# VH-VL binders against q9umr5, part 275

Target 1, 268 residues: q9umr5
Amino acid sequence: SYKPVIVVHGLFDSSYSFRHLLEYINETHPGTVVTVLDLFDGRESLRPLWEQVQGFREAVVPIMAKAPQGVHLICYSQGGLVCRALLSVMDDHNVDSFISLSSPQMGQYGDTDYLKWLFPTSMRSNLYRICYSPWGQEFSICNYWHDPHHDDLYLNASSFLALINGERDHPNATVWRKNFLRVGHLVLIGGPDDGVITPWQSSFFGFYDANETVLEMEEQLVYLRDSFGLKTLLARGAIVRCPMAGISHTAWHSNRTLYETCIEPWLS

## First folded at step 11 (VH-VL)

Design ya53 (framework fv_nofazinlimab)
Fold by ESMFold2-Fast, scan of step 11:
Structure ya53 (fold): chain C 268 residues (1-268), chain A 123 residues (1-123), chain B 112 residues (1-112)
Amino acid sequence: as target 1 above (268 residues)
Amino acid sequence: QVQLVQSGAEVKKPGSSVKVSCKASGGTFSDYAISWVRQAPGQGLEYLGYIIPIFGTANYNEKFKGRVTITADKSTSTAYMELSSLRSEDTAVYYCARTQYDILTGYSDFDYWGQGTMVTVSS
Amino acid sequence: DVVMTQSPLSLPVTLGQPASISCRSSQSLVWSHGNTFLNWFQQRPGQSPRRLIYKVSNRDSGVPDRFSGSGSGTDFTLKISRVEAEDVGVYYCMQSTHEPYTFGQGTKLEIK
C-alpha cells in the first residue's frame, strides 16, 4: 500500500487548487490516502506563519501516528515554508518525501504585480520599512520578505525565515536541525517561468547577494555552515533538484509532465 | 468610473452547464479580487466563491465545490463563473462583485457590483 | 460557517422616523490589527445590492449621513436617523472575516 500524502497549500489558496494533482496520484498510485489540509484558506493564509505551523502541526499529528510506515508531504508556494518549520519543530515526524513545489525557501524579493496588489503604494526597495516592523511581522508575506540590501534588518527582524534557516541564533536550533534531518528526501521543484517567486532560484535555496546576483545553494552561508542540515542531506544523497521551464506559478499543481517527472517518483 | 458588466440572461435545461461573464472597466482588473454571489427569486444572498486574477487562484464555498469553476482572462479584464450539473434550485440572479486588498489599510469588500445575470433552469 | 442573524426581518417605518437593524454573528469578526470586516448592503427592488457601510462604521462615498453603522465583536447595528421614501428595500449585513463569506437573512424596510 502507498504511504499517505499530506498536501499544504499556498497564499490565498484552498484544497480545490489540487484537484488535478489528486487525479494524477490516483492514476499512478491508486489507493493512496491523500489529505489536503483545509486550514488557513484564502485570507487566513495571511496570518503569521508560526500560527499556521501550530495549526497544521495539530492536523498532521494524528495522520502521522496512524501511518507507521511514514508519510509524504507536498507543499506548494508559501506552504513549503510551513512544511520546513513543521519538520523542524516536530520531534516525532515520520516524513519520507518532502516535496517543495515552487516555494521561496530563501525568501522573496520581487517587484511584481503581486507586490503592487498587496502594497499598492510600495516598491520592493521600500517594503523593508513595513515588513521589518513588529506590525509587519504579523503578516505571513513579511515573515519571508528577504531584502538583500538590508540583510542586517532581515536578520534582526524576521520572526520566521531567518530562524528556520538558522541565519539567526535560536535556543531550539540544534533540536530543529536534528528533527529536520530525519526527512527521507527533500525534493525541490521550481523554474524560471514561475513569474511570482523572485528570484525563482529561491525554490532551490539560491538567493540574491547585495548586488542582486543570484548565488546558488552551495554558495550560501546557511549551506556552508550546515545551519539546519542542507549540506548533510546533500552528502547523504537526500536532496533532489527538479527544475522545469515553461510553468507559471499557478500551474505547478496541474501540469501532468511536471507530476510525472518531479513528483511521481517520490511517492512510494 | 469603475463598473462591472455581466453577460445576458440564460435559460438552461437540468443537467447542463452555464458560464456567466463579468467584465471589469479598463485598468481595474489586476488590482482586485472578483467574487460571485447568487440570489434565488425572493430569497437572500448566497456566496459562491472568488478569484484573484493576479495570482490565478480561486476559492470556493464548500457547498458548491466540484460544481463551480471561477476563471479569469486578464487580456480582456473578464472573470467567468461556470456552474455545472444544473438543477431547478440553481435558478437565481448571479452577481459579480469586487474586493480590493491593501495590507496597510485593510480590505474593501464588495465595493462595486455587476448588474446581475438571471439564470433560469427549467425543462 | 459563521451564521449571521438579522432582527427584525420586517421593518415597517413611518416617514421621518428612525429605523434600526441588528446583526449578530455566531463568532467574533475581529481580524488582524483590530480590523472587523462587517459590511451593510442596500438592495432596492429590481436592483443589484449597493454597499452602504464597510468595516463596521465606514460610510461609502455618496451614502447619506443619516446612515450609520456601529458595533463590535459579534453585535452590530445599522441605524437610519430619519427614514425617507427612497430607503425602501432589503438591507443585508455580511461578514467577510471568515471563509465562506456569509450574509444575514435580510431586513425588508417598508413605509407604513
Scores: ipSAE 0.481, ipTM 0.772, lowest interface PAE 2.9, mean pLDDT 91

Design ya54 (framework fv_nofazinlimab)
Fold by ESMFold2-Fast, scan of step 11:
Structure ya54 (fold): chain C 268 residues (1-268), chain A 123 residues (1-123), chain B 112 residues (1-112)
Amino acid sequence: as target 1 above (268 residues)
Amino acid sequence: QVQLVQSGAEVKKPGSSVKVSCKASGGTFSDYAISWVRQAPGQGLEYLGYIIPIFGTANYNEKFKGRVTITADKSTSTAYMELSSLRSEDTAVYYCARTQYDILTGYSDFDYWGQGTMVTVSS
Amino acid sequence: DVVMTQSPLSLPVTLGQPASISCRSSQSLVWDHGNTFLNWFQQRPGQSPRRLIYKVSNRDSGVPDRFSGSGSGTDFTLKISRVEAEDVGVYYCMQGTHEPYTFGQGTKLEIK
């Protein structure tokens, strides 16, 4: 009776990270078919996001075809960007709730331990030189690196995020917007204690200006221009914002209170 | 210098479980991934899985999924490999090994190894 | 899974002579947008494996320059320019490009 749920993991992640989430869903919505996509696990999560989108697309098509009543997506961290693109490139998706779980929807700009782990000799101020090269754009993390001090380079070089956000022109932009607007609910989850997603408001389509002051979604050009449908979705009542303090990046999929407050209500 | 020090030899009965530890020293525990590899007597090396403490994530070889669990305790700089439903063919030396990540220079796979832990499964 | 095939499996060598070990993978080990993750390990009797070569041709610190690695795509070679008595042991190639990571079956090097 419940719509199937498809889970898309994040950077250096795998299906095993979601065992608690699956327990919560089974307790509150018994009988729900939950598929955690076991693609681009571990090191493979560093592959270009468009490659990941293609692979996940092939995996979700048969699941959606078997569920004519619709499906829900729960997409964690980097996986939320994969799901953003899936909703745009699929002409016939039947997604009801897209639940974006602490995903950097406007990009990432931060010197967290996670960045230092992958780029130990680089500071956030200098990473634009690497990420905005053709070589750098072959890595997923660079596909959503958004340096607010080099916005011209971001707009020109970003092969993924600038395109799906409609910040740079693309031949398919009109079709991508039409497809994305088919979603029933866009549920945005994140919080100030995440510690990885920087700024944390990126999970809610907020981001730094050139002075590193956060501007919220309604002040972003992508919203004001309705580039991929955010303004239309908000006007339709289809955007849900669920911020929660006290949750670290690796705990979003294993916190019961978060699940009951932000996820459970959207799993029909 | 980097060292990986493993727990001592174990003798287990079929159907039981074993938990082997790997304590890291000489660097911050969060700077690398820890992999587990086994070697049956007189045989080659077989990969089981890894954990990345900084992300709290683990990944497993399909052959061992459902039987192997890899965890890490950052406070003690120790990684653990637990193997359940033990069979005689699980008799092997179990090694932990380190992988360092650096996108600019590539990855340093299995650069340091523990001394190994002999696990014997016999009735 | 990527199958790693070593040849020969037994390598008797005269002291001071060169030795060569081949490693072939069932699919390309090129990381589409970066390096090739092919490693060589030495295991001396009663000891843990020790990495000699990483990313095809890079020698680890403390590894004698008589050891060299080469190759590309699916075909790789470990060479010892002049075998010393201390080189006795089993040599393994290992790929880190595709999960699960896989090892060759091993080549036992012995002095004849």
Scores: ipSAE 0.449, ipTM 0.764, lowest interface PAE 3.1, mean pLDDT 91

Design ya55 (framework fv_nofazinlimab)
Fold by ESMFold2-Fast, scan of step 11:
Structure ya55 (fold): chain C 268 residues (1-268), chain A 123 residues (1-123), chain B 112 residues (1-112)
Amino acid sequence: as target 1 above (268 residues)
Amino acid sequence: QVQLVQSGAEVKKPGSSVKVSCKASGGTFSDYAISWVRQAPGQGLEYLGYIIPIFGTANYNEKFKGRVTITADKSTSTAYMELSSLRSEDTAVYYCARTQYDILTGYSDFDYWGQGTMVTVSS
Amino acid sequence: DVVMTQSPLSLPVTLGQPASISCRSSQSLVWEHGNTFLNWFQQRPGQSPRRLIYKVSNRDSGVPDRFSGSGSGTDFTLKISRVEAEDVGVYYCMQGTHEPYTFGQGTKLEIK
């Protein structure tokens, strides 16, 4: 009787990272059909985000079609951005709860171990030179690199994030907004001890200004202009914010207290 | 200098599980991924999966999904490969090997290998 | 899964003579971002595999220059310009472009 749950993983991840999450769902909502999508696993998670959106769309269509009462999405890290775009491009989705686990919704700007892993000789201040090239935009991580000191380059070169956030105009913007607004609940999860998502408030649509001072969602131009529906969703009471301290980036899908507090209530 | 040192030979009964370790020399483990490959007597190399310790993420060859689990302990610089529901066909030398990443130049797979661990499954 | 096919599977060679091993993949090994992940490994009797060549033609540190790799797309070759006694063993090609990573059947190089 519970709605099916679709799980979308993150950078260098696969379905096998979600064993604990599946255990928790089975304990609290026995009989729930949970599908963890085995697409763009491991190295393939570096493919351009629009390519990933197309692949995940093909996978979710039959699942949604078989669930007339609706489905829930749980989307981790980079996967939260895939899900953002997925909800915008599908004019017929039936997603009730979209649960975003520590996803860089306004982008990423920080020297983390992930960045050092992928760009071992590059500092965050110089990564804009690589990411805002046509070659760099063929990598998923560069699709949401958001350098607050080169916002002009971000707006002109971002092939993904600037478009789905309505920060740059796109012919499909009105349709994407209409589609995204079909979602029942937007559940945002993140916290200060994540250690990877920088600034961590990006998970709640906050981000750096040019002085690296974080401005929260309500001060963002995308919210004030209601570019893709955040202001409308908040007015409907459809946005849930669930920050939690003490959780590192790789622990969001395996912390029982986090699950019980932030995820379980939204899995009708 | 990279060194991967594996645990010793195992003899197991059908239906049991085996857990093989691979200990990396300092400075190697967190900078690279560790993959597992097996070789049955007189046969070629077969890939099982990998783990990226820095992310805590593992990925598996479909053939072994549900039977293989790869884990890592960063405090001891050790990766583990556990294979369950053992069959006689699982008799093989199991190797660990490291992979390095660089987005500018691409990936470099299996640049150093452990010495191998013989796992014999007999009844 | 990508199928890697090696030929020959048995390669008897006279000391000092050249040797050549072919490797073909069932799909292109060119990654979308421009690299080709084709590797060659040597396994001497009783030893673990050792990588000789990475990304088609790049020789690993300490590998003699008599070993060379070439090829593109789906067709690759490992050449030994002059075989030495230490070269006895089995040679494997391996693709890292598509998951799961796959190996050729192996070519056993023996001295005549």
Scores: ipSAE 0.496, ipTM 0.789, lowest interface PAE 2.8, mean pLDDT 91

Design ya56 (framework fv_nofazinlimab)
Fold by ESMFold2-Fast, scan of step 11:
Structure ya56 (fold): chain C 268 residues (1-268), chain A 123 residues (1-123), chain B 112 residues (1-112)
Amino acid sequence: as target 1 above (268 residues)
Amino acid sequence: QVQLVQSGAEVKKPGSSVKVSCKASGGTFSDYAISWVRQAPGQGLEYLGYIIPIFGTANYNEKFKGRVTITADKSTSTAYMELSSLRSEDTAVYYCARTQYDILTGYSDFDYWGQGTMVTVSS
Amino acid sequence: DVVMTQSPLSLPVTLGQPASISCRSSQSLVWYHGNTFLNWFQQRPGQSPRRLIYKVSNRDSGVPDRFSGSGSGTDFTLKISRVEAEDVGVYYCMQGTHEPYTFGQGTKLEIK
């Protein structure tokens, strides 16, 4: 009776991280078929995001085909960007709820231990030199690096995020928008105590301007131009925003109160 | 001067659990991943899994999934490997080793190892 | 899982003579941007493994220059130009390109 749930993990992650989420779903929606995709695990999560999109696409097709009533996606951190692209490139997806769990939807510009772990000799102010090269764009983390002080370089060099956000032109933009708009609900989850996603409002399509002042979704050009359908979805009543304080980046998939408040209501 | 120091030898009965510690010093604990590898007497090296403390994420070799749990305590710079449902064939020296990730210079896999912890499972 | 196969498994050598160990992987170990994560470890009797070589051919600090690594793709070699008494032990190759990480079965180097 319940629609199947497909889970897409994040950077340096695997299906193991979601054992608590699976317990919660089983308790509240017994009988739900939950598939946590064990693709691009650990080190493989650094592969270019378009490569990951293709692999996850091949994995979700048979799951969607078996569920004519529709499926739900729960996509964590970097996985939320993979799911954004899946919804755009699939002409025939039947996704009801797309639950984006603390994902940097407008990009990342953080000088946190998380990013320093991969770039120990780089400051966030200088990372654009690496990420906006062809070499850097072969790594997933650089595919959503969004330096607000070098926006022209981001727009020109980003091979993934600028394209799926409609910030740079692409031949497929019109069909990607049409496909994305088929989603039933876009459920955005995130919060100020995440400690990794910077700014945390990126999970809600907010982001820094050139002065590092956060502008919310409705003030973004991508929203105002309706580049991939956010304005249309909001007008349709299809966007849900569920911010929660007190949750660190690695706890979104294992906090019961978060699950009950932000996830459980969208699993039919 | 990076050093990984492991807890002392353990003797356990079949069916019990063992928890081995690995304390890191000489560097920032959150800067690297800690892997666990075992070696049965007179045998080769076998990988169990790893933890990345800054992400709280652990990945396991499928052979041990469901029996092994790897955790980290950042406040004490200590990683732990717990193995449950012990059998005689789990008798081995258990090692921790570190990996540093750096996208600019590549990765430094297993560059430093702990001294090893002998776990003996006997009735 | 990637299978790592070493040859020979037993390597008796005369002091001062060269020694060579081969390692073959069941899959290519080439990763992005010219990186191949093939490592060589030495384990002396009663000691923890010690890394000698990383990324095919790079010697770790403090490793004598008589040790060298070479190879590409799926075929790799560790060479010792002149074996010393302290080199007795077991040598392992290890791949870090594909998860789970896997080791060769080990080569025991003994003095004749």
Scores: ipSAE 0.545, ipTM 0.798, lowest interface PAE 2.6, mean pLDDT 91

Design ya57 (framework fv_nofazinlimab)
Fold by ESMFold2-Fast, scan of step 11:
Structure ya57 (fold): chain C 268 residues (1-268), chain A 123 residues (1-123), chain B 112 residues (1-112)
Amino acid sequence: as target 1 above (268 residues)
Amino acid sequence: QVQLVQSGAEVKKPGSSVKVSCKASGGTFSDYAISWVRQAPGQGLEYLGYIIPIFGTANYNEKFKGRVTITADKSTSTAYMELSSLRSEDTAVYYCARTQYDILTGYSDFDYWGQGTMVTVSS
Amino acid sequence: DVVMTQSPLSLPVTLGQPASISCRSSQSLVWTHGNTFLNWFQQRPGQSPRRLIYKVSNRDSGVPDRFSGSGSGTDFTLKISRVEAEDVGVYYCMQGTHEPYTFGQGTKLEIK
């Protein structure tokens, strides 16, 4: 029978957003036990990402314990970063496929509608002043704000992303890398028409340099240093890249063609 | 000045659906979310859900799961609340209200309300 | 869901005397940076609710000084220092910290 699937939602999101995804899974893999975690919904999604990681960890432990054959994770948008940290902090996770749906894995740097709605008077060039303060780091969106023009502040102030990416040292880094490397497959999904994740290549571990030129994963220091295992996973053939054009940010979990092409093959 | 103007009273049969509108006068939806709250005659206030119009993100009270749908039309600055499978217990005044999520100045929950729309469910 | 409990539900008061309404939540309403999303609304007969107090103790523009909010965690109070005829109506507390947002049962303030 099929391995259970655990779904982790994104910013200002809830389990209701995944009703179409559940329909697709039921059609192609009938009998699959799918759990969409109803934690940190709506406004609660702004809580610090480390707090969210702890809460989701408590929720996934009993699910994983009941599935000795393994589980799959589908993690959407900001939820993909929660899942990244979850896989690193859990000494005993049994995740087979980690499916990352348009998640800003190298961070976010853009003036999108989400940013303007939460910071109506701020531009992307100025947000570093707020996000890289201790006050700003108490909000999830600032935990993965990655201003390519202020790398010194990002590396010094980021309490979440710089640590899980191994861009700044942490006492647990070696254990986190070992734990993350237990994942069977890292399935990366994203595309140029997302409209929210900026740059969209962040979903594939690409990101801006200081001139706002996108450098792909293989050119990133975190990959070259193998800081948390990306180079090792790629060498094992465990990284799957599935870019798709024509899909907006809120449609990744409700597009049938996307599901059939990028998600369905990884739900054993 | 912010004003939320709702559609007129409705009388519906059990089993049908109703769709109530809430128009922001002269404004856009870039600054706020629209929430829906109902009040049965002589009773208290009950929350149904909300929408953030600029991206169509909606969240619902689980009590109404599968029956309530909240949508928005940014071009007309209008939010809609549709409630299906109506029962006599759904007879109530339905209100829209706005909420602002501004990280710097703080959140402002339900600071302005519409005038209310009476929905009567009877046969 | 967070349960909001108000007391009393019926509050007859004499003009010019003080009035006090209690609101208790089944869970803490404290959020990031100590922000507590506890609001108080007034509903006059035949009218939409009007917000009086937001984040426990902040008065909305145009709300008279005689209205004050206080409290923390799970216990909150709305006080009217001297009741006026215009204050007749139903008062509701509401929490915005946890979804779904929930209201108290309402307290009907009447002049005796």
Scores: ipSAE 0.511, ipTM 0.769, lowest interface PAE 2.7, mean pLDDT 90

Design ya58 (framework fv_nofazinlimab)
Fold by ESMFold2-Fast, scan of step 11:
Structure ya58 (fold): chain C 268 residues (1-268), chain A 123 residues (1-123), chain B 112 residues (1-112)
Amino acid sequence: as target 1 above (268 residues)
Amino acid sequence: QVQLVQSGAEVKKPGSSVKVSCKASGGTFSDYAISWVRQAPGQGLEYLGYIIPIFGTANYNEKFKGRVTITADKSTSTAYMELSSLRSEDTAVYYCARTQYDILTGYSDFDYWGQGTMVTVSS
Amino acid sequence: DVVMTQSPLSLPVTLGQPASISCRSSQSLVWSDGNTFLNWFQQRPGQSPRRLIYKVSNRDSGVPDRFSGSGSGTDFTLKISRVEAEDVGVYYCMQGTHEPYTFGQGTKLEIK
């Protein structure tokens, strides 16, 4: 009786990270068919996001086809951006709840220890030189790098995030918006103690202005212009915001209280 | 220079578990991944999995899924590999090795290795 | 999984003579960034493996220039221009392009 759940992992991640999440789902919704997609695992998560979208699309099509009543998506970190694009490019998706688990929906701009793994000699102020090159756009992390001090470069060079957020025009924008609007619920989860996603409000479509002051979703041009349907979804009552303090980036999929509060209610 | 120092030899009974440590010194522990590789006596090298301490993410070779757990303690700069449900064929020297990534130059795979830990599964 | 096949598996060599080891992968080792993550390791008796070559042809610091790597795609070669007594051991190729990482079966280099 429960709709199937499809899980999309994050940067340097794999299905092994979701063991606790699967236990929680089995306890509260026994019999749920949960598929954790084993694509672009580990280092392959660095591949361009459009390439990942194509691969995940091919994997989700047969799952959605077998579930005429609909499916749920749980998409963690970078995986939330993959799922954003899936919902836009699929003309026939039947997603009920899209649960975005601490994903940088408006992008990333931070000098966390996370970035030192990939850019050991770089500061956030200098990453635009690498990320906004054609070479840099061949890496997933650079596809959602959003430097608020070089917005012109972001708009011109971003091959993924600026397009999927409707910040730069695209021939398919109208179709992508129509497809995205078919989602039943957009459940946004994140919090101030994440320690990786910077600013953490990016998980709720908030982001830095040119002075590094965070503007919330309703103050963003993409919301005000309704570029891909956020304003329409909010008016429909389809956006759920579930912030929680005290949870670090690698714990969103393994915290029982978080699951019971923010995820469990949206699995039907 | 980075050094990886592993815990001492272990003798275990079939069905038990073993936990091998790998302590890193030199360099920043968070700047690299730690991989685990084993070698049965007189045999070749077999990859088990890795952890990236800064992300808290671990990935495993499918052959060992459900039996291997790799963890890290950043406060002590130590990675651990735990192998459960031990069998005689798990008798091997277990090595830790590091990998670094720099987006400009790519991966530097297995550039430093630990000295190895002999795990003998008694029969 | 990517299968790495080495030949020969046993390599008896006279001191001062050249030696060559071949490594073939079951699929291309070119990663999405254009790099080829093919590594060569040396394991002396009773010791841990030591990396000699990374990214096909790059020699690690402290590795003598008599060691060289070459190849592309699926075919790779490790050459020792003049074998010395200290070169005795087992040599492994390893691919880091596709997970899981896989090793060749090893080539045992011995002095005749």
Scores: ipSAE 0.299, ipTM 0.720, lowest interface PAE 4.1, mean pLDDT 90

Design ya59 (framework fv_nofazinlimab)
Fold by ESMFold2-Fast, scan of step 11:
Structure ya59 (fold): chain C 268 residues (1-268), chain A 123 residues (1-123), chain B 112 residues (1-112)
Amino acid sequence: as target 1 above (268 residues)
Amino acid sequence: QVQLVQSGAEVKKPGSSVKVSCKASGGTFSDYAISWVRQAPGQGLEYLGYIIPIFGTANYNEKFKGRVTITADKSTSTAYMELSSLRSEDTAVYYCARTQYDILTGYSDFDYWGQGTMVTVSS
Amino acid sequence: DVVMTQSPLSLPVTLGQPASISCRSSQSLVWSSGNTFLNWFQQRPGQSPRRLIYKVSNRDSGVPDRFSGSGSGTDFTLKISRVEAEDVGVYYCMQGTHEPYTFGQGTKLEIK
């Protein structure tokens, strides 16, 4: 009788990417009901994150209602940000383990092949001109673009990440913090060989300062001010950090050693 | 010049599987998504799915989920569409086509097409 | 799934005369901010489809200027100002706004 698992995919992804993850879960926790949400697949993954949050919310409500003992979330890449918002906006969620697979929790600032694929003529240094416009904020990737050299623009223009991280004021911030704090465990997974998430420490709430020096979670203002509950969760013993080297961005959901080390222990 | 070259015609029996290839040349394979579309004799166009080779991610039309698998081999700049459990109604010309995503200019949907591969399913 | 409906399905046209094809979508094709992913394709007998128009009204390189696209929201039109013999074929509208991508049923253009 294991708790159901809900899986939220990433950019241009679909449920098929998680077939190995489902095999691993079936082997170690036979009988687990795993639902990979088949929403905002492919191109639809570029829609504004708040639109995605609304759709995923509607999908998870009946699953959570059927599981009074609680559910687990496994959220990959961009999907980890969707799950962050779900935990904040749902005043009745019953999530035990929130497992974040290489998600840019403090944002993205990288010139990887990923960026060039979506913005072939843009350098990371000038992408802020596009992303911090009202037009740019209609694209999911721009909702978590975090240029450390234009932090004032990020704070004023980000319609999603700055709000969910409590970096900019929002009327619902107190309620969002209260809701997020109901999570049983926040399991953060990521590593230096990801190759897409930049800086990779964003998966652990670390990020660049204005000189592009990475500051870890405990040095972030959002942690120090406990804006959405990270400091409280850490004090409660509810944050698990599981870094692993040697894993590329598209392999987090299909590596057996990663699964056994970082995911399996949190699937009650 | 971008060119998509597909494998030759196939004749298959019901219940078997077929794997059609689409080789990209004249452009950077990893810069594009490769979609698959089919056309039954005398009928219109029907979308099957696509792959983004640079990320290895694929997405499928729900109608074909469980039967269609789209893969890519970056070393040979070739995308593949495999359709299993073939039925007579799967008889069609199968096309590959490319899509470029560019947030600034919008998307370039299906701007270049392969020549098509006739797949005939008969007993 | 978004349903794309074309009219007419059969379009006999006298050489040198104008022709127009309508395409209606069951849902708005306006994407997030400012873009509408409505495309028009031509398929000549025995050939692969060729894109003529992308994002409602933009003509592809090499496409004659007698082809034009217009429309908004759910209603779109492809116009040929002066039909030529090489225009014989089937024309399809396609939406790329919502997945799965869907095509109209096709309009067969024939010379009278």
Scores: ipSAE 0.612, ipTM 0.828, lowest interface PAE 2.2, mean pLDDT 91

